# VHH binders against Apical endosomal glycoprotein (Mamdc4), part 30

Target 1, 160 residues: Apical endosomal glycoprotein (Mamdc4), of Rattus norvegicus (Rat) (q63191r268to427)
Amino acid sequence: SHHMATDFETGLGPWTQLEGWTRNFSAGSMVSPAWPHRDHSRNSAYGFFLVSVAKPGTTAVLYSPEFQGSVSYNCSFTFYYYLHGSEANQFQLFVQAQGLNTTQPPVLLRSRHGELGTAWVRDRVNIQSAHPFRILLAGETGPGGFVGLDDLIMSNHCIL
Short names: E, the ipSAE of ESMFold2; O, the ipSAE of OpenDDE; V2, 0.75 times the mean of E and O plus 0.25 times the DockQ between their complexes.

## First folded at step 20 (VHH; framework vhh_7n9e_1)

Design f1 (from o2 with Y106H; at its last look DockQ between E and O 0.80; V2 from the best seeds 0.72)
Fold by ESMFold2, look of step 20:
Structure f1 (fold): chain B 160 residues (1-160), chain A 121 residues (1-121)
Amino acid sequence: as target 1 above (160 residues)
Amino acid sequence: DVQLVESGGGLVQAGGSLRLSCAASGFTFSDNWMYWGRQAPGKGREWVSFISRSGTYTAYASSVKGRFTISRDNAKNTLYLQMNNLKPEDTALYYCAKYTEGSWTHEFDSWGQGTQVTVSS
């Protein structure tokens, strides 16, 4: 098993199944007031992060690769997110079991909304699933807001 | 108190269509992802579809993909399920549900009493 960390500095890593997200950096775009001045991984205006480019009120989605079931140990997922510039910003994290005989809806592990300030916020979830699974990260940007992701870290207990 | 009231079920012939509604109250509907599930006699509960708070992202169980369409009207606090090309295997009690954060087994999710759909051959 391997620790898997994606800081977006050289690409998307394993996070290639996405809609409404793109890599960017603080100094590289037309900047709204809500745009982060620095990324998380390098604390730099030139460090990269993932940003929602879906129209406000439209859901941007990002899926992990499929991981093996892990009921004998916790697969741990640490992530950093940024919600600033609108009270209508939204972020959700689901775990969706995959494979044979999966009949349950995706599990909502985190729901965050609104204005969280100008710093990247760290969070962590532990995942135990008897079935193969994917992590779904969803963001919705409010008017004039910013929704971002950086430093997506899967523990070595998360097996591809 | 969260309330979810399903309606629109009934008896239809195979190949027919039906539209289910779920009236929501007691929470801010437009801030919540929602889902439909179903339960046939002698079978366990089965996920059908979910929808983002804005309605712009949807996903479906493979058994209904291409035939069912989930939607919502946030101004009316109502969730819908359009069911086309119905099959006898779709016979079930259909319920809508509101997610609760951190409910690994869905034990804290809120759901309605359901509406019966019966599809005859």
Scores: ipSAE 0.639, ipTM 0.856, lowest interface PAE 1.5, mean pLDDT 83
Fold by OpenDDE, look of step 20:
Structure f1 (fold): chain B 160 residues (1-160), chain A 121 residues (1-121)
Amino acid sequence: as target 1 above (160 residues)
Amino acid sequence: DVQLVESGGGLVQAGGSLRLSCAASGFTFSDNWMYWGRQAPGKGREWVSFISRSGTYTAYASSVKGRFTISRDNAKNTLYLQMNNLKPEDTALYYCAKYTEGSWTHEFDSWGQGTQVTVSS
């Protein structure tokens, strides 16, 4: 069985609904000291990641494609984020169920704030949904800050 | 403790407008995304709109998109919902809510008692 993994090295993959995020790499393109020196997937200055390019205090949003989970097996989402250079940085992960009789708001599963150091942080959430769902990744940079994403990995129980 | 108090509801004719307010206290309002929900008679709770902490990002349920506008004044710890071109189908108890991290059900979110909106045909 296969899982969907996006490392942004060749493109956005299925993560094409986005606002305020852009693919970039470190070498020769760092705009501030807050940028990572290397991506996570390749551990390289030339490796790609997503960076919030939204104005500080403005939310960058990235939506996943629609996934179908299982009631019998937990879908999981593993991801890496980078928050550095500002205590005003914010990263949040939402999951929104689709196709319901009643529309449900996104559910906040992760909320991270501030300065988390010069390292990619690994996180993982379990998603159990009887209905199709989408993941919403939101980033907001503080002044001089950096908010990045890399290696978005869906488990094999998340059906695209 | 988190407290949310909705207001601004009432009786309005179809095509009319209302502006709801939600006064927040007991938490750092400016650090939290907020959303509006509603519950019509005999129906479950329905999501209406949500807004980022700075108000720079908003989203809407398809049923209200283009008619409703969510906004916030962080200095006043207040969330707003401008409701235009109201329809009888918009009749519901409207409530504002604060997200709670880690919750898989919105029953864990903090919300107010709601304000009643009734739209007559």
Scores: ipSAE 0.802, ipTM 0.901, lowest interface PAE 0.6, mean pLDDT 92
ESMFold2 (binder alone), look of step 20: mean pLDDT 81; pTM 0.810
ESMFold2, look of step 22: ipSAE 0.602; ipTM 0.835
ESMFold2 (binder alone), look of step 22: mean pLDDT 81; pTM 0.809
OpenDDE, look of step 22: ipSAE 0.777; ipTM 0.890

Design f2 (from o2 with N32Y Y106H; at its last read DockQ between E and O 0.94; V2 from the best seeds 0.80)
Fold by ESMFold2, look of step 20:
Structure f2 (fold): chain B 160 residues (1-160), chain A 121 residues (1-121)
Amino acid sequence: as target 1 above (160 residues)
Amino acid sequence: DVQLVESGGGLVQAGGSLRLSCAASGFTFSDYWMYWGRQAPGKGREWVSFISRSGTYTAYASSVKGRFTISRDNAKNTLYLQMNNLKPEDTALYYCAKYTEGSWTHEFDSWGQGTQVTVSS
């Protein structure tokens, strides 16, 4: 199976079920003080990224497609996020196993908050699931703040 | 100490309604995603619903969607589950939980002791 990466430059790739996130670019909209002046994937005012457009204090969500489970390998997920302009910014990464006889709650693998400066921050999670699964990315923008996502990269071991 | 105290369970006829409450203390309630789970005898723990910290995003297990509604009141530090059109298969111990970042499991989540819901015909 092929390496999956989404840099948002030509669309959303395999990511779906967006609520409160939108694809945009630095130069193409009204700019808040916290808006990134450059995206991550191209380091350009004209490169695209996802931005939370939910009202401050409300939740934006984004779901991955369903990935196959495995007992033999870990699926590695690398992503870049941007939290600037408010100490109340929030970002969460959940993973939920699918297809189980008894539905399980999503597992919270990462929670980040507050003011992290004007640069994109890289993070990586290793997902261990014997069952099919989905990733949920959630952002909550504080007053005057900005929450962004770029470069969502799944390793070779993450199989659709 | 994180404390989560469920209430509002009881015996109800099929087709009836109950509203569960979860009183939270020992942490800043409005900073956390919360969820409800349930456990019937002989079954593993089952997810029912979760809710974002602001209350603006909710999701449900398919078995309860359309019948149950999760909500929260951050001013009262209370999580709710409105359960309508109850069925015998909803009989379980219902518990609320606070998310904590952890490894692949729920090992760091905080859990209430639960409130029993029993649905009869």
Scores: ipSAE 0.685, ipTM 0.873, lowest interface PAE 1.1, mean pLDDT 81
Fold by OpenDDE, fold request of step 23:
Structure f2 (fold): chain B 160 residues (1-160), chain A 121 residues (1-121)
Amino acid sequence: as target 1 above (160 residues)
Amino acid sequence: DVQLVESGGGLVQAGGSLRLSCAASGFTFSDYWMYWGRQAPGKGREWVSFISRSGTYTAYASSVKGRFTISRDNAKNTLYLQMNNLKPEDTALYYCAKYTEGSWTHEFDSWGQGTQVTVSS
């Protein structure tokens, strides 16, 4: 089965509901040594990634399209994030169920803070939802810091 | 120990307003996303709104969108819920909660005892 993978090389793909994020690359765009030198997808200065451009202390948000999951088969979400240049950097991953019978608040699956170095960090979460759901990726940059995203990969059990 | 104490509830007529407060202690308030939930008589818990650490991002359940406003004062370790144009269906015990990472069912979240909001017709 085909899975949805977004590497941001040609666009945002289905990740079009966003505020405070922008597609960018390294070559000719670095304004700070903390800026990602290379993307993850192509390991290139000319490779694209998503980076928060919100003011420090302002939360940037990115929503996935709506997915259908299964309780029997785990939908998984693999992603790469970049937190560098400030100990105040933060990143959160929420899953929000959107069914009519959904009464629970969005689920916080990942919460990361601080300075993680100059490398893209791989992470993976399992999503078991009986209801249609969306993923919320939230980033907040500290002063002088950068928060980036790349290679957002849904498993084949996540149905768009 | 994490402690959340809600206040500001009461009896109000339909169309009225209330402002709930949640006093937080026992943890670094500004390091956590927070949310409001409610539980009406005979019903399960229903989420109302959540707010980012800095308070710059908020989201709402469809049932309260446009009427309720969540906010926070990190210097005062306080979470707020401004409720306008209240309806009888808003009658519930309102509670504030601190997010816990990885809590799929929210069973590991921390929440207060709640404050009762009763909206009469």
Scores: ipSAE 0.869, ipTM 0.927, lowest interface PAE 0.5, mean pLDDT 93
ESMFold2 (binder alone), look of step 20: mean pLDDT 81; pTM 0.816
OpenDDE, look of step 20: ipSAE 0.767; ipTM 0.886
ESMFold2, look of step 22: ipSAE 0.664; ipTM 0.870
ESMFold2 (binder alone), look of step 22: mean pLDDT 82; pTM 0.820
OpenDDE, look of step 22: ipSAE 0.749; ipTM 0.878
ESMFold2, fold request of step 23: ipSAE 0.598, 0.678, 0.673; ipTM 0.840, 0.873, 0.870
ESMFold2 (binder alone), fold request of step 23: mean pLDDT 81, 81, 82; pTM 0.816, 0.817, 0.822
OpenDDE, fold request of step 23: ipSAE 0.710, 0.742; ipTM 0.866, 0.879
ESMFold2, last read: ipSAE 0.662, 0.661, 0.653; ipTM 0.860, 0.865, 0.863
ESMFold2 (binder alone), last read: mean pLDDT 82, 82, 82; pTM 0.821, 0.822, 0.822
OpenDDE, last read: ipSAE 0.843, 0.820, 0.819; ipTM 0.913, 0.901, 0.902

Design f3 (from o2 with N32A S62D; at its last look DockQ between E and O 0.90; V2 from the best seeds 0.00; counts 0 for: pae E 2.2 > 2)
Fold by ESMFold2, look of step 20:
Structure f3 (fold): chain B 160 residues (1-160), chain A 121 residues (1-121)
Amino acid sequence: as target 1 above (160 residues)
Amino acid sequence: DVQLVESGGGLVQAGGSLRLSCAASGFTFSDAWMYWGRQAPGKGREWVSFISRSGTYTAYADSVKGRFTISRDNAKNTLYLQMNNLKPEDTALYYCAKYTEGSWTYEFDSWGQGTQVTVSS
């Protein structure tokens, strides 16, 4: 059994950056007190994470690869996020599955907003879909704030 | 309570255009991601498009890309769908919807009663 994990230390791994996310580290851009002091995966000012660099009020979007459906087991997705420096920060997690002959709406599994302090927050969703699906991660930074992602971990039941 | 009221549907000939509106109340409109769906007679619901809370990110079903444009006016609490180059296959009841966190399917989202669009050859 092998987990798929993306800690952003050498790139995006299997994730497709669509708009407004960039890989960075805590000491690499010290322009705001809201900037994360440490990444999550290495607990270091020099460990890497994704940060939304979209203009405040603009949505950054990141997609997973397409995973196979399963009727037997859930695909478990664990992730760490960071919302600090603005009450207007936003983070959403959607899953979009396809039916046999039509595309279904993305389903909103998590919505978080505002100020969550200076620590990375862990969360997990379990996805049971009979059809192929993708995960969409969206972030929106308020003025002076940051929205970050690190340690995106898919269980071994999440099959490409 | 969340209230969503669609308007702007009607009968139109193939190749024509319609603009749908969705008036929203009972929630903070600018905090919500919104979407359009449609339901053709005898078929299940189909996703058409969604839009982020700010309006800066949009995505479309393959069947409508390049022909439909979703937009929103957060000052007027209104969601729009501009439909151009309509085809008979676009005939459906069109509804707007507000996402609800924790749903495994879109049927837990808040949605309107819909507006009928009928496209004749």
Scores: ipSAE 0.500, ipTM 0.793, lowest interface PAE 2.2, mean pLDDT 79
Fold by OpenDDE, look of step 20:
Structure f3 (fold): chain B 160 residues (1-160), chain A 121 residues (1-121)
Amino acid sequence: as target 1 above (160 residues)
Amino acid sequence: DVQLVESGGGLVQAGGSLRLSCAASGFTFSDAWMYWGRQAPGKGREWVSFISRSGTYTAYADSVKGRFTISRDNAKNTLYLQMNNLKPEDTALYYCAKYTEGSWTYEFDSWGQGTQVTVSS
């Protein structure tokens, strides 16, 4: 079986931009000293990643497609994020179950804040849902900061 | 310790409006995503709306879209829910909640005691 992996090199893949995220790369397009020197996928100045282009205090939001989940299977989501240049930077990962009799709020699985250095940070969450679900990735860039995403990888047990 | 105190509920006729408030303390309010939930009699808890830390991103349950507006005043540590065109189906105990990272269910989020909203036909 195949897992869904998005490296943003050619586009957003199945992900949907709702607010504030845009594809970019480092070479010749740096807008801040906080800008990464290279992407994660290709470790290249010309490799693409997502960056929050929202003004400070504005939330960028990215949605996954709907996945089928089961509590019997180990669905996981691996991702890389970049938070640099401002203590006001913020990143959140939500999972929202769909198709429920009662509407459930998105569940906050990860919340990161501030200055995390000049490296892409790897993270992984386990998603166990008996119902279809979507992932929401939110970012807020602080003044002079950078919030980025790269290499969004769903495990094989996350069924599209 | 996280403390959330809801207010603003009451009895209102269908088509009417209410504005709920949630006073927050015990945490850095401006760093937290917040949401409103409700529980109708005999039904399970359901979410109504959530809002990002800065308030620039909001989302709503389908049942309240176009009628409810969530907002916040970080300087006042207060969350709001403007409810317009209220319907009997909106009758419920309304809670405000702070997200808790890592909780797979919102049952582990911090909730207030709730404020009762009753909409008559």
Scores: ipSAE 0.715, ipTM 0.867, lowest interface PAE 0.8, mean pLDDT 91
ESMFold2 (binder alone), look of step 20: mean pLDDT 81; pTM 0.816

Design f4 (from o2 with N32H T56S; at its last look DockQ between E and O 0.78; V2 from the best seeds 0.71)
Fold by OpenDDE, look of step 20:
Structure f4 (fold): chain B 160 residues (1-160), chain A 121 residues (1-121)
Amino acid sequence: as target 1 above (160 residues)
Amino acid sequence: DVQLVESGGGLVQAGGSLRLSCAASGFTFSDHWMYWGRQAPGKGREWVSFISRSGSYTAYASSVKGRFTISRDNAKNTLYLQMNNLKPEDTALYYCAKYTEGSWTYEFDSWGQGTQVTVSS
């Protein structure tokens, strides 16, 4: 497999540009009932994931490294997120093209809100870009809520 | 229906300052990230800055970083752009925009008619 996958079990991988996210696990670290009992990667209380530690109403942001893409190829991004414990929770996915003569704003591809249950939610976006791009993952926790990320997977046609 | 009305533009000398406002209506302003863009004469639209729902996170194009400040007042449904140390190359029609989920291009975002900023040498 030549795709880039980050499960956060050993670190952040290439997802090192971040504010308000921290790598953690469930066992002995749960701060509220809103935390997942298990990560997604290993389905384990000791499996790692990213959790927003930003104050409620404050946005946590995570940037991908720059990827190469082409409109001729099907680049996709598969990811898992966890939104529980507050209707004010929010997760958003942006993609921003780089290296353009005219700088473009990030494009909002996904916006999820509220209480989504006690399960990791799988999602997938297709990224068709003739230019390099970065992914921006934004999380905002509501009071008593939890926003998490796990298993960030780029397809083979997304080149680092 | 989404409505965005920009104001605050005008003629200013290089090194001067302007503060743009964007009055939003027709949607729950506090639920949406917003951004400023601009279009200079003979050039395409370029983004200037974006801001998260609460305003806790902001980002800027390299060309304006350190000079411009984006902010918002959700109680007033208003987006702001403080522009300091303006340069002739900042001359453009400035517009505010609301993101539209699922759009691959910002062409589908909602934006206002813009306010003209002209910076003289």
Scores: ipSAE 0.804, ipTM 0.898, lowest interface PAE 0.7, mean pLDDT 92
Fold by ESMFold2, look of step 20:
Structure f4 (fold): chain B 160 residues (1-160), chain A 121 residues (1-121)
Amino acid sequence: as target 1 above (160 residues)
Amino acid sequence: DVQLVESGGGLVQAGGSLRLSCAASGFTFSDHWMYWGRQAPGKGREWVSFISRSGSYTAYASSVKGRFTISRDNAKNTLYLQMNNLKPEDTALYYCAKYTEGSWTYEFDSWGQGTQVTVSS
């Protein structure tokens, strides 16, 4: 299979089940001072990214497509996130096993919080799952804050 | 110290209902996703449901979807599980849990001692 990348410039790509994330760009909706001045993928005020909704305490969620499990290879997931304008911003990454007879809870691989400045931050996780799985990305804004996502890249070992 | 104390279990007839509570202390409850799991005798632990920090997002194992409802009251540091239309297969020790970042299995999360639910046919 091929690596999968989503830069949000023309849509959500293969990501689904979006609740509370919206696709936007820096100049189109300057809702707060914490709004990113540039997206990551295009380094532009008019490049698109996902944002969590502005109301504090609401959880935005986004699911990947279902990937096959593997005992031989790790699926690498690279992503960029943006936390600015509030110490109460939160971002979580879970992996949820799918398919018949799975009993594992979603596994929390990353939890990030607070104020990280005006630059997009890169992170990468390696997913080890013998069962089919989905990635769940969750964001929660603090008062006056902003939580963003861009450039969601799955390695070619992540098989649909 | 993280402390999670479950209550509300008991013996109930099939088709009945129970409401479980989980009192949380020793951490900032409202900053954490929480979940319920269960363990039947001689079986491994099974995920039941989880809930986001605010309670605005919930998800359920397929075996309980439509019958169980997870909720939380952040002002009272309490997690709940409303269990309706109970079946004998729901007989288990039920425990609440707090996620730990970077764990590859739920055994490393913080969890309580549990409350027994027994469903008679």
Scores: ipSAE 0.569, ipTM 0.827, lowest interface PAE 1.7, mean pLDDT 79
ESMFold2 (binder alone), look of step 20: mean pLDDT 80; pTM 0.811

Design f5 (from o2 with N32H Y106F; at its last look DockQ between E and O 0.76; V2 from the best seeds 0.00; counts 0 for: pae E 2.1 > 2)
Fold by ESMFold2, look of step 20:
Structure f5 (fold): chain B 160 residues (1-160), chain A 121 residues (1-121)
Amino acid sequence: as target 1 above (160 residues)
Amino acid sequence: DVQLVESGGGLVQAGGSLRLSCAASGFTFSDHWMYWGRQAPGKGREWVSFISRSGTYTAYASSVKGRFTISRDNAKNTLYLQMNNLKPEDTALYYCAKYTEGSWTFEFDSWGQGTQVTVSS
C-alpha cells in the first residue's frame, strides 16, 4: 500500500489529539504574533496546519494511529515543525509500543526547543519495533510563542 | 552531575496509600519530561508513569491507571507519585528518571537509587 501523508488540508486524517492542538490556517485566524504566514504543505496563507492553542506552558499532544510491528523494515516518519516567538517553545516526539502486557516506557526520539525562526523545519525518524506502536507528538508553547506541525508523512513500510 | 533522590516508601497495608517524592538536582528540572519506574523482586524494570515538563500531560501503565497520580512541582525541583488503593503486586523498588533524547530503544535513560514500597495483605 502507499505511504500515509497528513497535510491537515481536510482534517486530522488518522491522527488523534488529546488536548491543545487544533487545525487552522494562516489567513483565517491570528492567535499569536508568531503565527506562520504560510503553511508548509501548500506554501499558502490558506493552507492548513496544526497549531498549539494551549496556554503557554501547557502540553499539546497528538497520537498517530497504531502501526503494525516489523522485524525487517523501518517505518520512516517525516514531519515539519515550527517553533517561533519564544525561546521556551518545545517539541517532543515519542514512540510507544502497544499491545497486551507491555511494560516498556515511551521512547523519546526527538526533543527540540527554542526559537527557530520563521521557517518550517523538516525532520525524519526511523522506527523499527517488533511490537505494534504509536507515535506521540508533543508541543509546548512558551509565552508569546507558537508551535506548529505540518506534513506528517509515513513511509510505505509503516503499516496500519 | 544529575542527582535524583527518591523518598516516601515504606510498608503499607493493601488498600492503603503512599506518596513518593523525587528530589532533582544537577540539571534544569523544568526542561525535562520525567517518569517513574519500578522493579519488583526477581522481575525486570517496568515503567509506571510519565509527565510532561509543565505537568499538564500524564500517562500511566495499565496496571496502575486510576490508582496512581504523577505530578511535579517545578519551583521545588520535585517529582511526585501519589499511590492509592495499593495492592501486593505493587511491591517494588520505585525510582524516578528524566527523559533524554537517545537512539531507538525501550530502556530507562537515567534514574535514581529508588525507594522501597512493600504492600502487605
Scores: ipSAE 0.506, ipTM 0.786, lowest interface PAE 2.1, mean pLDDT 78
Fold by OpenDDE, look of step 20:
Order: sequence, then C-alpha cells, then structure tokens
Structure f5 (fold): chain B 160 residues (1-160), chain A 121 residues (1-121)
Amino acid sequence: as target 1 above (160 residues)
Amino acid sequence: DVQLVESGGGLVQAGGSLRLSCAASGFTFSDHWMYWGRQAPGKGREWVSFISRSGTYTAYASSVKGRFTISRDNAKNTLYLQMNNLKPEDTALYYCAKYTEGSWTFEFDSWGQGTQVTVSS
C-alpha cells in the first residue's frame, strides 16, 4: 500500500502541526463520560486517538502535510471522528490549495455539529486540486463534550 | 437571505491604519467561520484572513500577517479587520464572506459588496 494512513497508535505520523489536539486513549484516561470507550483503529480501550483538549468554545486545529494534487486523478481522504456529550460540539474539514498565483482561503468540505452518539463516524471527501494542498481539521468541544479523530487515510492518488 | 455589508474603508497614507467592519444578517453568524478577501485593481480576488466561529483561531495571508488582525463580535453579528501599517499594495476592494460547506471548487457566492481601501504612497 502506498497510501498514507495514520492511526495514531504509535504517534502523530506526519500530522505534526497541531494546536489543541492531543494523542490519548480511553483506559484510565477518561476525563468525561463523553469519551469513547474504544478507539477506532484497534477497537480497544488502549488504542490511541486524537482528542481536542482545547477549552470548550476554543478551536483545536490540525494540519496535514502538504500533498500534491491532480485534477485528473481522484485523491480522497477518509477519516473517523467522534462527537459526543454536547450539542455544541463541532468538527470541520477544510482544504487549502498552496502555491497559487492568487492566494485562496481554505475550502470548507465538511461541517458537523452536535451530539452524534457513542460511535466513531466514518467520512470521506474527494480532493481534486491542480496545486499542492493541505487539510485542516478543526474541532471545538461544547461543555462536557468530546471531539475526537482517528484513522486519517489518504488515497494512493494523494502524493506526499 | 444572507447579507453582508462591509464598511470602514477609505483613503489612507502608507503606514496608516483602518478598521473594517462587516455586518452580517440572514444566517446564524456565530455558527460560521468567516473570512476577509480583497481584489486589487487588475488582479483576481485573494483571501486575506479567516476566523473560526468562536474567534479563537485565526489565520492570515503571508502578505498581511503581522499587520492585520481579524476579529468578531458574535453578539453583534459583526466581523472586523484591523489593518495597520498599510501599504500601497493593500489597495483593494475588501470583502467579507462566510464559510459554507460545499464542494472542492471554491466560489465567492457569499460576499458583500465590499468596501474600498486606498493606500497612497
């Protein structure tokens, strides 16, 4: 497999530009009933995921490394997120093209809000870019809420 | 109907300051990330800055970083752009816009009419 996949089990991988996210697991570390009992990668209480540790109402951000895109090939990004414990929870996915003659803002591809239950939610976005790009994952917890990320998977046509 | 009304532009000398405002209506302002863009004469639109829904995260284009500050007052449904140390190259029509979930193709369909900023040498 030539795709980039990060399950956070051993570290952050290339997802090292982050504010307000931390790598953690459930067993013995749960600070709220809103935390997942298991990660997605290993379905384990000892499996790791990213959790927003920013104060409620504060945005946590995670940037991908820069990828090469193509309008001719279908680059896709598959990811799992967890939103539980507050209707004020929010998760958003942005993509920002780089190296453009005209600088463009990030494009919002996904916006999720509120209480989504006690399950990791799978999502997938297609990214078609003739220019290099980065992914921005933003999380905001509501009071008593939990926002998490796991298993960030880039398709083969996303070139690092 | 989404409505964004920019104000605060004007003529200023290089090194001067302006504060732009964007009054938002027709949507739940506090639920949306917002951004400022601009269009200089003879150039395409470019983004300037964006801000998260709570205002706790901000980002800036390299050309304005350290000089411009984006902020918001959700109680007033207003977006702001403090522009300091203005340069002639900052001359442009400035727009505010809200983020909307969409496709990969970026469209400027939620911008106001803009406010003109002119910086003289």
Scores: ipSAE 0.694, ipTM 0.870, lowest interface PAE 0.8, mean pLDDT 91
ESMFold2 (binder alone), look of step 20: mean pLDDT 80; pTM 0.813

